# VH-VL binders against Large ribosomal subunit protein uL10m (mRpL10): the designs that were tried, part 90

Target 1, 224 residues: Large ribosomal subunit protein uL10m (mRpL10), of Drosophila melanogaster (Fruit fly) (q9vpl3)
Amino acid sequence: RGKINIQRPKAPHYERARVVAVTQPKYPELPKAKSCFKTRAERTQQQQENPYNEIIAREVRNWLDHSRLVAFFHLSSITADDIFRVRVQLHKQNLHLKSYGSKIIEQAVKNTRYEAIVPLFHSNHCIVFSPDPEKTAALLRIVRRVPQMVLLGGIVEETMLSRNQLVAYAQMPGLHAVQAQLVQTLSQAPGHLIQQLQAHQNSFVQVLDVHAKNQMNEETPKST
Key: E = the ipSAE of ESMFold2; O = the ipSAE of OpenDDE; V2 = 0.75 times the mean of E and O plus 0.25 times the DockQ between their complexes.

## First folded at step 7 (VH-VL)

Design b21 (from z31 with heavy chain D102E; framework fv_imvotamab_arm2; at its last look DockQ between E and O 0.26; V2 from the best seeds 0.00; counts 0 for: pae O 10.0 > 2)
Fold by ESMFold2, look of step 8:
Structure b21 (fold): chain C 224 residues (1-224), chain A 118 residues (1-118), chain B 112 residues (1-112)
Amino acid sequence: as target 1 above (224 residues)
Amino acid sequence: EVQLVQSGAEVKKPGESLKISCKGSGYSFTKYWIGWVRQMPGKGLEWMGIIYPSDSYTRYSPSFQGQVTISADKSITTAYLQWSSLKASDTAMYYCARHWGELSFDYWGQGTLVTVSS
Amino acid sequence: DIVMTQTPLSSPVTLGQPASISCRSSQSLVHSDGDTYLSWLQQRPGQPPRLLIYEISNRFSGVPDRFSGSGAGTDFTLKISRVEAEDVGVYYCMQATEYPWTFGGGTKVEIK
């Protein structure tokens, strides 16, 4: 019941049927990178010739400013079909997959604390943006099944995190979950216990932030 | 509620100057582009140019470069389109619209009808 | 400039039946950032345009699910699965991949 009419009658083949068959490609499309991502060389050349490079840099800055989660990946050779499937899965989680040339990134982050990310874009790469840092766990679940995407690190709430720090962040309870635990505790506990719990949670966050910053400083230049 | 409210209809003579406005509200005005689009009577849409109000960086369609000036005053969240000397061929409806990220022209003003006649 | 060609010019449709609008670009609309900035706009009589579909197939907030977009590269399609009286108007495709941004010539959808 509730049928979607997916079974179409296979009535007589008219000239329309022949036109449809002729318009379907017999030969494969050009290299898949041109349909989803351009090669590193093509991106560099296009960006040098694109009269709108300044506009693109401002739009990248806008993405950075609107996103509370930014994740950086090295991207190995991947088919257009595979990257499309990953893009669809990410989009369902409000995760936006993008790629830019290093010159665009340099211009976008100039005079910001994020200038340190520029070396990550000298190799084949992609970036995932999201306004929701709670989606970090979903991101990592999706890309775990995509060996062509190798996590390099990220930015969460304007704090740069290494790969290990971002993975650790993804395992922490979400902000809503932490807030819900506080509300639940307040419903059950006296005032002294509530104050002690809040102090301990703040200390845990501070320890994690110090750990994240130490891990960022210890990474090799390739992973900075 | 995101709104773009444009100034009212104008009736002008050839050679006169004109400045029409587009006031944005309900969002962070300086984080979004404002574009201007012309629709001549009975015709389709034409992109005129775009401005980033944060630093007033502008780009014009080649067809409109030198014909109009696009500006913004971020202190009053308002973008402007202006002519130094109107022509009869400038008779059209003019829309402002905003842009961010993958959303191109997601919200539009109500339009400003400009009529230029002797 | 990227030329956007729409067909048909006019689409008279029986109420409740589907409508299909095609848009072809003179160049690939795949941006250097990996996305395709192809949008569909609706302009009802006497109203400003409004966004229906962005990035080929994503419905904008408040757009009914009877509107769908598809396509890739240079060939794109807007479909209305079941035309309603409120769908009367002119539909435009628009590319925002390269400046200057350009529009198709429009397709008038009307009830016959």
Scores: ipSAE 0.006, ipTM 0.525, lowest interface PAE 9.5, mean pLDDT 77
Fold by OpenDDE, look of step 8:
Structure b21 (fold): chain C 224 residues (1-224), chain A 118 residues (1-118), chain B 112 residues (1-112)
Amino acid sequence: as target 1 above (224 residues)
Amino acid sequence: EVQLVQSGAEVKKPGESLKISCKGSGYSFTKYWIGWVRQMPGKGLEWMGIIYPSDSYTRYSPSFQGQVTISADKSITTAYLQWSSLKASDTAMYYCARHWGELSFDYWGQGTLVTVSS
Amino acid sequence: DIVMTQTPLSSPVTLGQPASISCRSSQSLVHSDGDTYLSWLQQRPGQPPRLLIYEISNRFSGVPDRFSGSGAGTDFTLKISRVEAEDVGVYYCMQATEYPWTFGGGTKVEIK
């Protein structure tokens, strides 16, 4: 009477094992209780599906294309109230502060000349738009009082500028003043050149005149 | 100067097709949204939809979805609103307007009166 | 859809007197970007609408200073400090915070 080893049951015959494997009830994995808290990623994905986001993305493109001054800022622990105050100050100067999600920005600038700005939007950021590049100095003056706004860089007259370059731009005399200086410099250049070219000729003529006068003086017989 | 000039008044019968136009000038046409707004006689303003002329992306109000078609030809800086089959209830003034960011509808066309009567 | 409710429907005003128009939204008009896309439009008799105020309180170019906008969240007000004869018409609030964009029912300003 072979003692049925209940601790190590003999593996069933190959055929029986196949039947048992096929007949094992596949219990549907209990739907993992979708935690009521949609992960930030899921929320972001759902936000991407909002048709309104596409409209906003195109609006962002419109702002970028229409603005002659664009400045990018990192926001460090700024309150909604502080943002509101800054926004009001900026509005008084025809500066428009906007905050967009990174995905909206990515969508907006995809396959455009602005695609290079995407890496700037990995954290809490805002953008300031202006149709007037002359407002750069005003912008910097306002944001200097807001330590929570950190300037990252900007776009001025379709040129991307670093933080330092933007600060330097704000310190420069207005475009018209620079143009005026350039025109003055250019207008002086021909005058100097002409003077230099004529200087040798004039010197030569003077030497010849002196020689001619000396010869005339030698030919005047001392009447004795 | 920014201007939106709409096509002239239309008198149509029920069942007829119609396409009205809005020509933009004095600005970069492809950089601004164009919206259409309906105003029935003696009534308020109704947002119909908008188009971005650069890529012809269009959004409609649910009330007008499938009832009208908004299109644009950026080569001639013109937006269009069209019906495949007009109804008497389509009798209204139709305005096109430019939209940009926070400025909302900043410039408006003069309007096109559409009268549908049997 | 966001419902915009304007009051009053009609506002008879004496020349030189102030006028006030209210616009209430069914939900907050503060967008996720922090801005409130509320605008006020004026439509004079026989004319297309004209933009007066954008983003609650900003006057559009060429708009007289007698027009002012205020409010927050769901309650907004357009004020005319001194009504002039040219101010006769229908005024509309508009929201563009959520799709679809919607207008108020309008307020008719008339001279007594």
Scores: ipSAE 0.006, ipTM 0.487, lowest interface PAE 10.0, mean pLDDT 83
Fold by ESMFold2-Fast, scan of step 7:
Structure b21 (fold): chain C 224 residues (1-224), chain A 118 residues (1-118), chain B 112 residues (1-112)
Amino acid sequence: as target 1 above (224 residues)
Amino acid sequence: EVQLVQSGAEVKKPGESLKISCKGSGYSFTKYWIGWVRQMPGKGLEWMGIIYPSDSYTRYSPSFQGQVTISADKSITTAYLQWSSLKASDTAMYYCARHWGELSFDYWGQGTLVTVSS
Amino acid sequence: DIVMTQTPLSSPVTLGQPASISCRSSQSLVHSDGDTYLSWLQQRPGQPPRLLIYEISNRFSGVPDRFSGSGAGTDFTLKISRVEAEDVGVYYCMQATEYPWTFGGGTKVEIK
C-alpha cells in the first residue's frame, strides 16, 4: 500500500479460507508448458550430446595444458562483486580463477592422467590456473583473505599434490631446482592422492554441515 | 617469435574450388586454437569458425556451416580454409588468428585476398 | 547470436585529445566459467587486426598504456587517453563468451 497506509493486513487464515470457499478451479496442465520442459532422462541425454560441453571441455583441457600450477578450491556462497575483486587481484599475479560445471570438468579430464580429480567437483568449486608455479605462495596469500575459498589440492609441474603438499611447496625457498625436487618427493600416485583429497573434502563438507546446524540452533556468537 | 603466415592472393571464377593456408611458427601449434575471420571489401570482421589442432575439433559460425571447411595438419603446423565451389560473394580478405584462454585472437596472419569474378 | 553494437560509427579527434568508443552487447558477456571474454582490436589501414585489450581491461603485450578498457556485463568502453597519428584506423570490440563469436560494427578513428 505504501507510506500512507499503516493498517496491519488481516489474518492469513481468514483471507485464504474466504477465497477458497468461493471458487478455486484447478487449471489443467498446459500442453505448451510441457513442450518447454524436459524429463530427467531428456536433460541427461541433451547434456551428454551438448556441443557446448564439447567445446568448453576442450577450453578447460587447453588451460590445463598451458598451466604449470592448477589449484582446486571448494567455493562457498560469495557475491559477484566479491569474486570479481578476487579474480582481479589474482590476475595481477598471472593467476586465473575459473568456474566450470562438473560435467564439463569430467569431459575435459576423461582419458587423461587427471581423471582422478573428478570427485572433487561434485560440490561448489573453482579452479585457479597459472603458467608460473612460483606464484603458489602469492595464490595462498591472496586466498587466505577469502574465507569462501577452501584449498583442496592441486597440480604442480604435472604432479598432483594434496592441500598439505601444496602448502609445503609454497613455503619453499625461491630456487626452482629445489622446488622441482620437492614436487617429485611430495608427489603421489593419482589413485592414492584422490583418496586423500576426497577424504579431506568430505571432512570439510561434514564440518560445514555441522556448523550450519549449530547456526540453525541459535548458536550464533556475536561478530565483532 | 610467434608468426602466422598465410598463402598468397587468389583470383578464381565462380564454381572453382580453393584451399588457402595459415602456417604457424614460433610456438607449440597443437596447444592453440586457430580461427578464421572474413572481411568483405570495405566492411567489418566476421568470425567463420575455429579449430583445435590437437584433435582437429572444429566449430563453425552458423552463417558459414556447410559453406567452408576448416582443417589442420599438425606435422607441418598449418591450418586450412577451403571451398568446394566458390561464389562471387566469397570475394574478401581472409585472416587466420590464434587463440588460447582469455586471449581471444592474440596474433593474426597477414591475410589472404580472395577475388572471385567471372 | 550475441549482437555487438558500437558507437560512434566514426570519431574524428584532434591530435593529443582523448577518444572514447562504446560497445554494447545484446546479452551479458559473463561466460559460464566466470570470466568476461570482451576484447578490443585495432586495424590500421591496409594491415591485419591487432589485439589491444583482452578480458575487458587487460592490455596485450606491446600495447601502449594510453589504451584502456573498462565495463561490465553488457556495456564496455575503450579509451585512448592521448590520440597519436599512428592510432588512425578502425577499432572493433569482440565477444568470445558465446559461440558464434561476434564483432562490433567498428569505429573509425580519424585525425581532424
Scores: ipSAE 0.556, ipTM 0.774, lowest interface PAE 2.0, mean pLDDT 81
ESMFold2 (binder alone), look of step 8: mean pLDDT 94; pTM 0.957

Design b22 (from z31 with heavy chain L103Y; framework fv_imvotamab_arm2)
Fold by ESMFold2-Fast, scan of step 7:
Structure b22 (fold): chain C 224 residues (1-224), chain A 118 residues (1-118), chain B 112 residues (1-112)
Amino acid sequence: as target 1 above (224 residues)
Amino acid sequence: EVQLVQSGAEVKKPGESLKISCKGSGYSFTKYWIGWVRQMPGKGLEWMGIIYPSDSYTRYSPSFQGQVTISADKSITTAYLQWSSLKASDTAMYYCARHWGDYSFDYWGQGTLVTVSS
Amino acid sequence: DIVMTQTPLSSPVTLGQPASISCRSSQSLVHSDGDTYLSWLQQRPGQPPRLLIYEISNRFSGVPDRFSGSGAGTDFTLKISRVEAEDVGVYYCMQATEYPWTFGGGTKVEIK
């Protein structure tokens, strides 16, 4: 039908397209015409991509299982050369900077206690792994010079820590026993301890808000 | 200590089935991958495939896909390499080895010699 | 598949002398995650392989300081600073950057 193609009408405005979509017949006549056709080769390539993602997700899970320190970063625009230099500097401290797609991270942490980290990876991101939690201070010292890397939080000794908690951990002595006890303390009362350290920044309004939140939590307790 | 102990030597005829084992001890079995490596007499090493024992996910080298089956039983910390029908060309030393992440194989089994002859 | 080429095929060495083994890959071994998964294995006669070096230059637990690894991209070297009698065997490089994982052809170190 060449006549229809000669004088193509303008695409409907968003609102008109929306109305047309909901009023369309329930029995479409040409379902194949509205689908994206794929060659056998393209379908085969898509099947091959799925197995690759599955193995990489398990490798990520394996890194999580073997790392006593995991730090999550938002990554702003940075050149390949600059990130390579950061990676080399981190590697000297047994800190391993890695980048994975959000889908791979989601598959890696699915059905684990680390599922809560998935929202952190909806934008450009990277992860630093280390078997040595004593290197947290070295990590923060190095990334302090890399404004494109913004610390979001991390996992230390299997405990999820906020940015502030991870900073507090980094300031402690490098003795494993002391650091492990600090992680326990921070994880048991993260909001209370950090809030008290920053108490002089609080206004009367903020103090009232915190009290209101505590009253609500006390009146409607939830199981952990 | 970390150990991977493999089953004993096998002498088989072409067409026979075979299942050899690799038992891990001294570590958390499900936190490590187990790989299988073939070494033909007087030749080098060939990677056959790997298994993630936590969920029995397997990945094979293309040259071994369909020729062997890798499996694991995490309840007895044992990985397996199996042939449905052996060929004379399967005569080799077979090693299991563990790894984690993308690191190379850190601990190896002692090897299982498989001899297939008519 | 990534092809791993080792030189020399054999290295006769006098006790106490250094030995050097080269490994070249057909493609860069830098993984998309940024690390380089190149390792070195030692196989003594009648024994299973033993890990010596992982991620180019890191010595595995129990490996003597006389073993060292270096390199980047596609060109890697294993050095033994002072060869001892127990170092006799075949040495293999291995890449784990891309599936399938592949080994070099091996280098036989012998005492002359």
Scores: ipSAE 0.445, ipTM 0.728, lowest interface PAE 3.1, mean pLDDT 79

Design b23 (from z31 with heavy chain L103E; framework fv_imvotamab_arm2)
Fold by ESMFold2-Fast, scan of step 7:
Structure b23 (fold): chain C 224 residues (1-224), chain A 118 residues (1-118), chain B 112 residues (1-112)
Amino acid sequence: as target 1 above (224 residues)
Amino acid sequence: EVQLVQSGAEVKKPGESLKISCKGSGYSFTKYWIGWVRQMPGKGLEWMGIIYPSDSYTRYSPSFQGQVTISADKSITTAYLQWSSLKASDTAMYYCARHWGDESFDYWGQGTLVTVSS
Amino acid sequence: DIVMTQTPLSSPVTLGQPASISCRSSQSLVHSDGDTYLSWLQQRPGQPPRLLIYEISNRFSGVPDRFSGSGAGTDFTLKISRVEAEDVGVYYCMQATEYPWTFGGGTKVEIK
């Protein structure tokens, strides 16, 4: 506790008993220290200009610079306990599960060849980083048991790969150098890979749309 | 063989300027942050600030903001800590340390002892 | 800023006996990315600090398995299962969850 003021002016007359009899015990409404007049857009703008976001964006760049394997996931609703168990299993394999806001991801990848992946992070997402690309097989084995995590694509040896290309890479034997050369051969153009990533996103949406349509338009059986 | 090698001990008078160095070797210098930590005689560790050498972005502890300048020259893989005007209270051992994405200081320099007295 | 409190201030131990150091933070060290950036450093007399453990419980390369870390949220522990002569020194916990990064006050480990 700070300094205590023990001196107070005398009150020549105080009608305490009358005040207590009229006033019921309750917490008085606290006046606002400052009026909140900012719109949602202004609040979002302030958060995006936060210096703390610049630091986190550089940490993401640091992860990208050190990681020879980066995997992108859509993340469905999952309990804190379940994601913690997944994180523990991944960490044992030198796989680091991270979750960042979309604006931080955008700041981290702007002016890089990976800027085109930003649309993948408009919804709930997470990223797995590793300095060891040979752990791709372990990653896929672990997340196969986690239906809430849907693989969208990734980066191996600085090369962007689709979901199918990551699966193929996981099945390749041999040394990192040889695997990197094979990855370069499999991935011909960033533009083509971006189309593949967008197609996978669109296919996921189509699956949800078909399921929604089936919920509404289930056919009534004909009488016999 | 990651190494951070710091400049030698300095003995200065109050009001003098000083620039000490931390040279990194055995790793990709621009992929790691470099932090500076002060240890006053017989006391514990104090984080001063950090720099990302790739773009020279700096972040300072509020206690050291305006008291020191952190810089880096990636062409010679060297980070710097500088004072425009030293005070007797700046007498301390100064360490540089490399920082990974897990926000851990994994490798440390040997330290530079700075003594400021009249 | 986050205040890191270490206990005890000094820990005299007999060779081969265990030692335990506690570190408490003034607020949770769980980062928004889900990880906890709590590290343990060792400083031997006249030497620079050395990383022992990062992210609560992960031993740094070359650190003997007799060192272990545990904890969550605001309470963390460093244990040395069997203290050796070379373990004499001051041990610090450090948080890097929030700026400014802060260290504990240190615990001196000495042989009886």
Scores: ipSAE 0.034, ipTM 0.569, lowest interface PAE 7.0, mean pLDDT 78

Design b24 (from z31 with heavy chain H99K; framework fv_imvotamab_arm2)
Fold by ESMFold2-Fast, scan of step 7:
Structure b24 (fold): chain C 224 residues (1-224), chain A 118 residues (1-118), chain B 112 residues (1-112)
Amino acid sequence: as target 1 above (224 residues)
Amino acid sequence: EVQLVQSGAEVKKPGESLKISCKGSGYSFTKYWIGWVRQMPGKGLEWMGIIYPSDSYTRYSPSFQGQVTISADKSITTAYLQWSSLKASDTAMYYCARKWGDLSFDYWGQGTLVTVSS
Amino acid sequence: DIVMTQTPLSSPVTLGQPASISCRSSQSLVHSDGDTYLSWLQQRPGQPPRLLIYEISNRFSGVPDRFSGSGAGTDFTLKISRVEAEDVGVYYCMQATEYPWTFGGGTKVEIK
């Protein structure tokens, strides 16, 4: 209560004491830690970051393995409130919206069948996972009302599909045998599918430009 | 249905080794994390560590690093928790639990009571 | 480590009345992926823990509607709208936002 003494054993956690220690001259030249090797503290922090990233990367792989529906989106600037509302709507349909760093995605899919998705994540992105592929139609209906989310492609029953193929899949009946057969057929040209996914991603700027121009033209509706 | 079945209760003396098991069934064992959680008598839950059975990747809570070993044998869908040398302070109920994606532990084993006394 | 503090330590409640449990974290539980990995577990006497609620407010399969979760950031609540005899037990909050994963100290729900 009335004690204001900073205990000596806890001094290393006090930022002001640390700054004073760092500024005190010890060597006439650049600190050896900066010139040669990482400091023990920096190494410890990097160690903590690396194990955490490994856990999260395996969580991503776990979601990919568990989910029969995975959809990839480019995500434009969106408020926290707006994305929260979208997440709530998606969750009601057993659709889980997640955003992971590109490096974590790369670690998760490296040396797996999903490695081909890495190029999709070199820009702002998000992923929607679901154990239920029949929810593809519900996903597209919800996302249609969210212009900040642009569908790039996805994975259904462990098979990569382009944007157009995912849209087509959404129109199919819920009979698993028919769906599995179609998905298997679509998966027989992996190079072509990857190229289509990249083409949809590359055309994103054109889509945004058209959308932006339409928004400017319709921003102030004219009535006569 | 999803089930995690753990090995039976153990009574050991300090210094003895022990390996307890957790057998998963009713799901794809390699697609889920298995975690271990300790509950000391009359106390709460403590996360010990996890394993991803597909590649046997393990990660431990700092409090348990070096005190226990977690392993798995995917051919018999079984995860293990092992001590090289037990201490009286290891007396506790040990639970295994399956981890669903990023979202907590969804199915739990019935627990293995480990009693270490002289 | 993220410290999870639960209040109250025990909650005696009359059958059919509501019960409320609070969980407070030492730092925000919003993960870098945008989700909040706060879950609630129930442990009945002599039984293993059971998942009730994940990601703040989502009921796990088979969990009755009388259980609900709410909250954001660092302050979370589990509510039981009408306590039944089978709800006796210890309730734990858990965070999986940051390593190491940590549990609250538990709240014992008892019938008067």
Scores: ipSAE 0.053, ipTM 0.571, lowest interface PAE 6.3, mean pLDDT 78

Design b25 (from z31 with heavy chain G101S; framework fv_imvotamab_arm2)
Fold by ESMFold2-Fast, scan of step 7:
Structure b25 (fold): chain C 224 residues (1-224), chain A 118 residues (1-118), chain B 112 residues (1-112)
Amino acid sequence: as target 1 above (224 residues)
Amino acid sequence: EVQLVQSGAEVKKPGESLKISCKGSGYSFTKYWIGWVRQMPGKGLEWMGIIYPSDSYTRYSPSFQGQVTISADKSITTAYLQWSSLKASDTAMYYCARHWSDLSFDYWGQGTLVTVSS
Amino acid sequence: DIVMTQTPLSSPVTLGQPASISCRSSQSLVHSDGDTYLSWLQQRPGQPPRLLIYEISNRFSGVPDRFSGSGAGTDFTLKISRVEAEDVGVYYCMQATEYPWTFGGGTKVEIK
């Protein structure tokens, strides 16, 4: 008899198995009531949530501090198969797609120059990290085919950039020093920034700019 | 090149204290977690705990909480595993390993054999 | 704790033939950040463990392409397409999704 074990059905083809394995956590609306075991495990995890959040917040902060490219996305409903394919393509370019809860993000960036990004994460979201800012063009090429991922903005060489500024940066040739200079120029040109923001219809880009502006205006807040 | 070098083998009696070391080199020591893993003779691997050297934050496995202390000295890029009072059941090979998120334990030390007998 | 069950306990393989190792977890390894923290380690006789595969299917630097990982949720597989003499050793799966982090019991790959 060539019958498979009912408790362990035959493994699917490699690519299909990988898609399912990697993309299951990327499901936008994970049905938490699917099984009593999973519900119980989730309750136990919630009870131990504080130490877990501290560890993950440290890792998020370290990624932010040591990645020379960080891109923020709003994530709409997307299939497990689709997000896995995106993740695989990104990983080949040393681009790391991560999803974190808004509480963890807030804890990670609190009292840092990145605090302005917190409002971006009030809805479903994901972040792409890379140590290599030259991969910005590759990132945008890959996500261009994923309408569920909406670019909100990013950080390049420690400089906060709007969606339009990040797109402009991606058009620059792969000369590291020249790209860094471009980032500096883009961030210092208020007229250019305003013009680009007016052309963009994404309200989250506006939210990022408002919070960045409020953060800069609070550079002279009352001290002590 | 990334390398973790552990202290040499130890032979101890029950009740004695012990502190073994794991020195990291070839990378930014404070940007990675260091974990400790036990392997009893002829058995598999057991996770003991981890430390984040930048602020010395530690997390232990419940089975090892209160039995060992994990610490680190970032000025000499070294992590430590310490027992206040050894037991015969502590006889094992102890490995340190570097950890970063999606890479899991990517580089491992050569191991420190600890033998506790009367 | 998440229990990681590996099968088989030992796998005698003829040189050049494929080997397959299974790892099953007592609960889903999908982390709240969206990733699945399942890794495979190789321990050659008298040596420390070595990372082979991380996050289910990604080969670590310097790992030959004859090694591949697959799986989802609670069921994972490590495959060696053509076993070579240097592949002798014990293979472990590991989860870092939930504390405490746990390892499979190990599978000994040996040449027959």
Scores: ipSAE 0.075, ipTM 0.582, lowest interface PAE 5.8, mean pLDDT 78

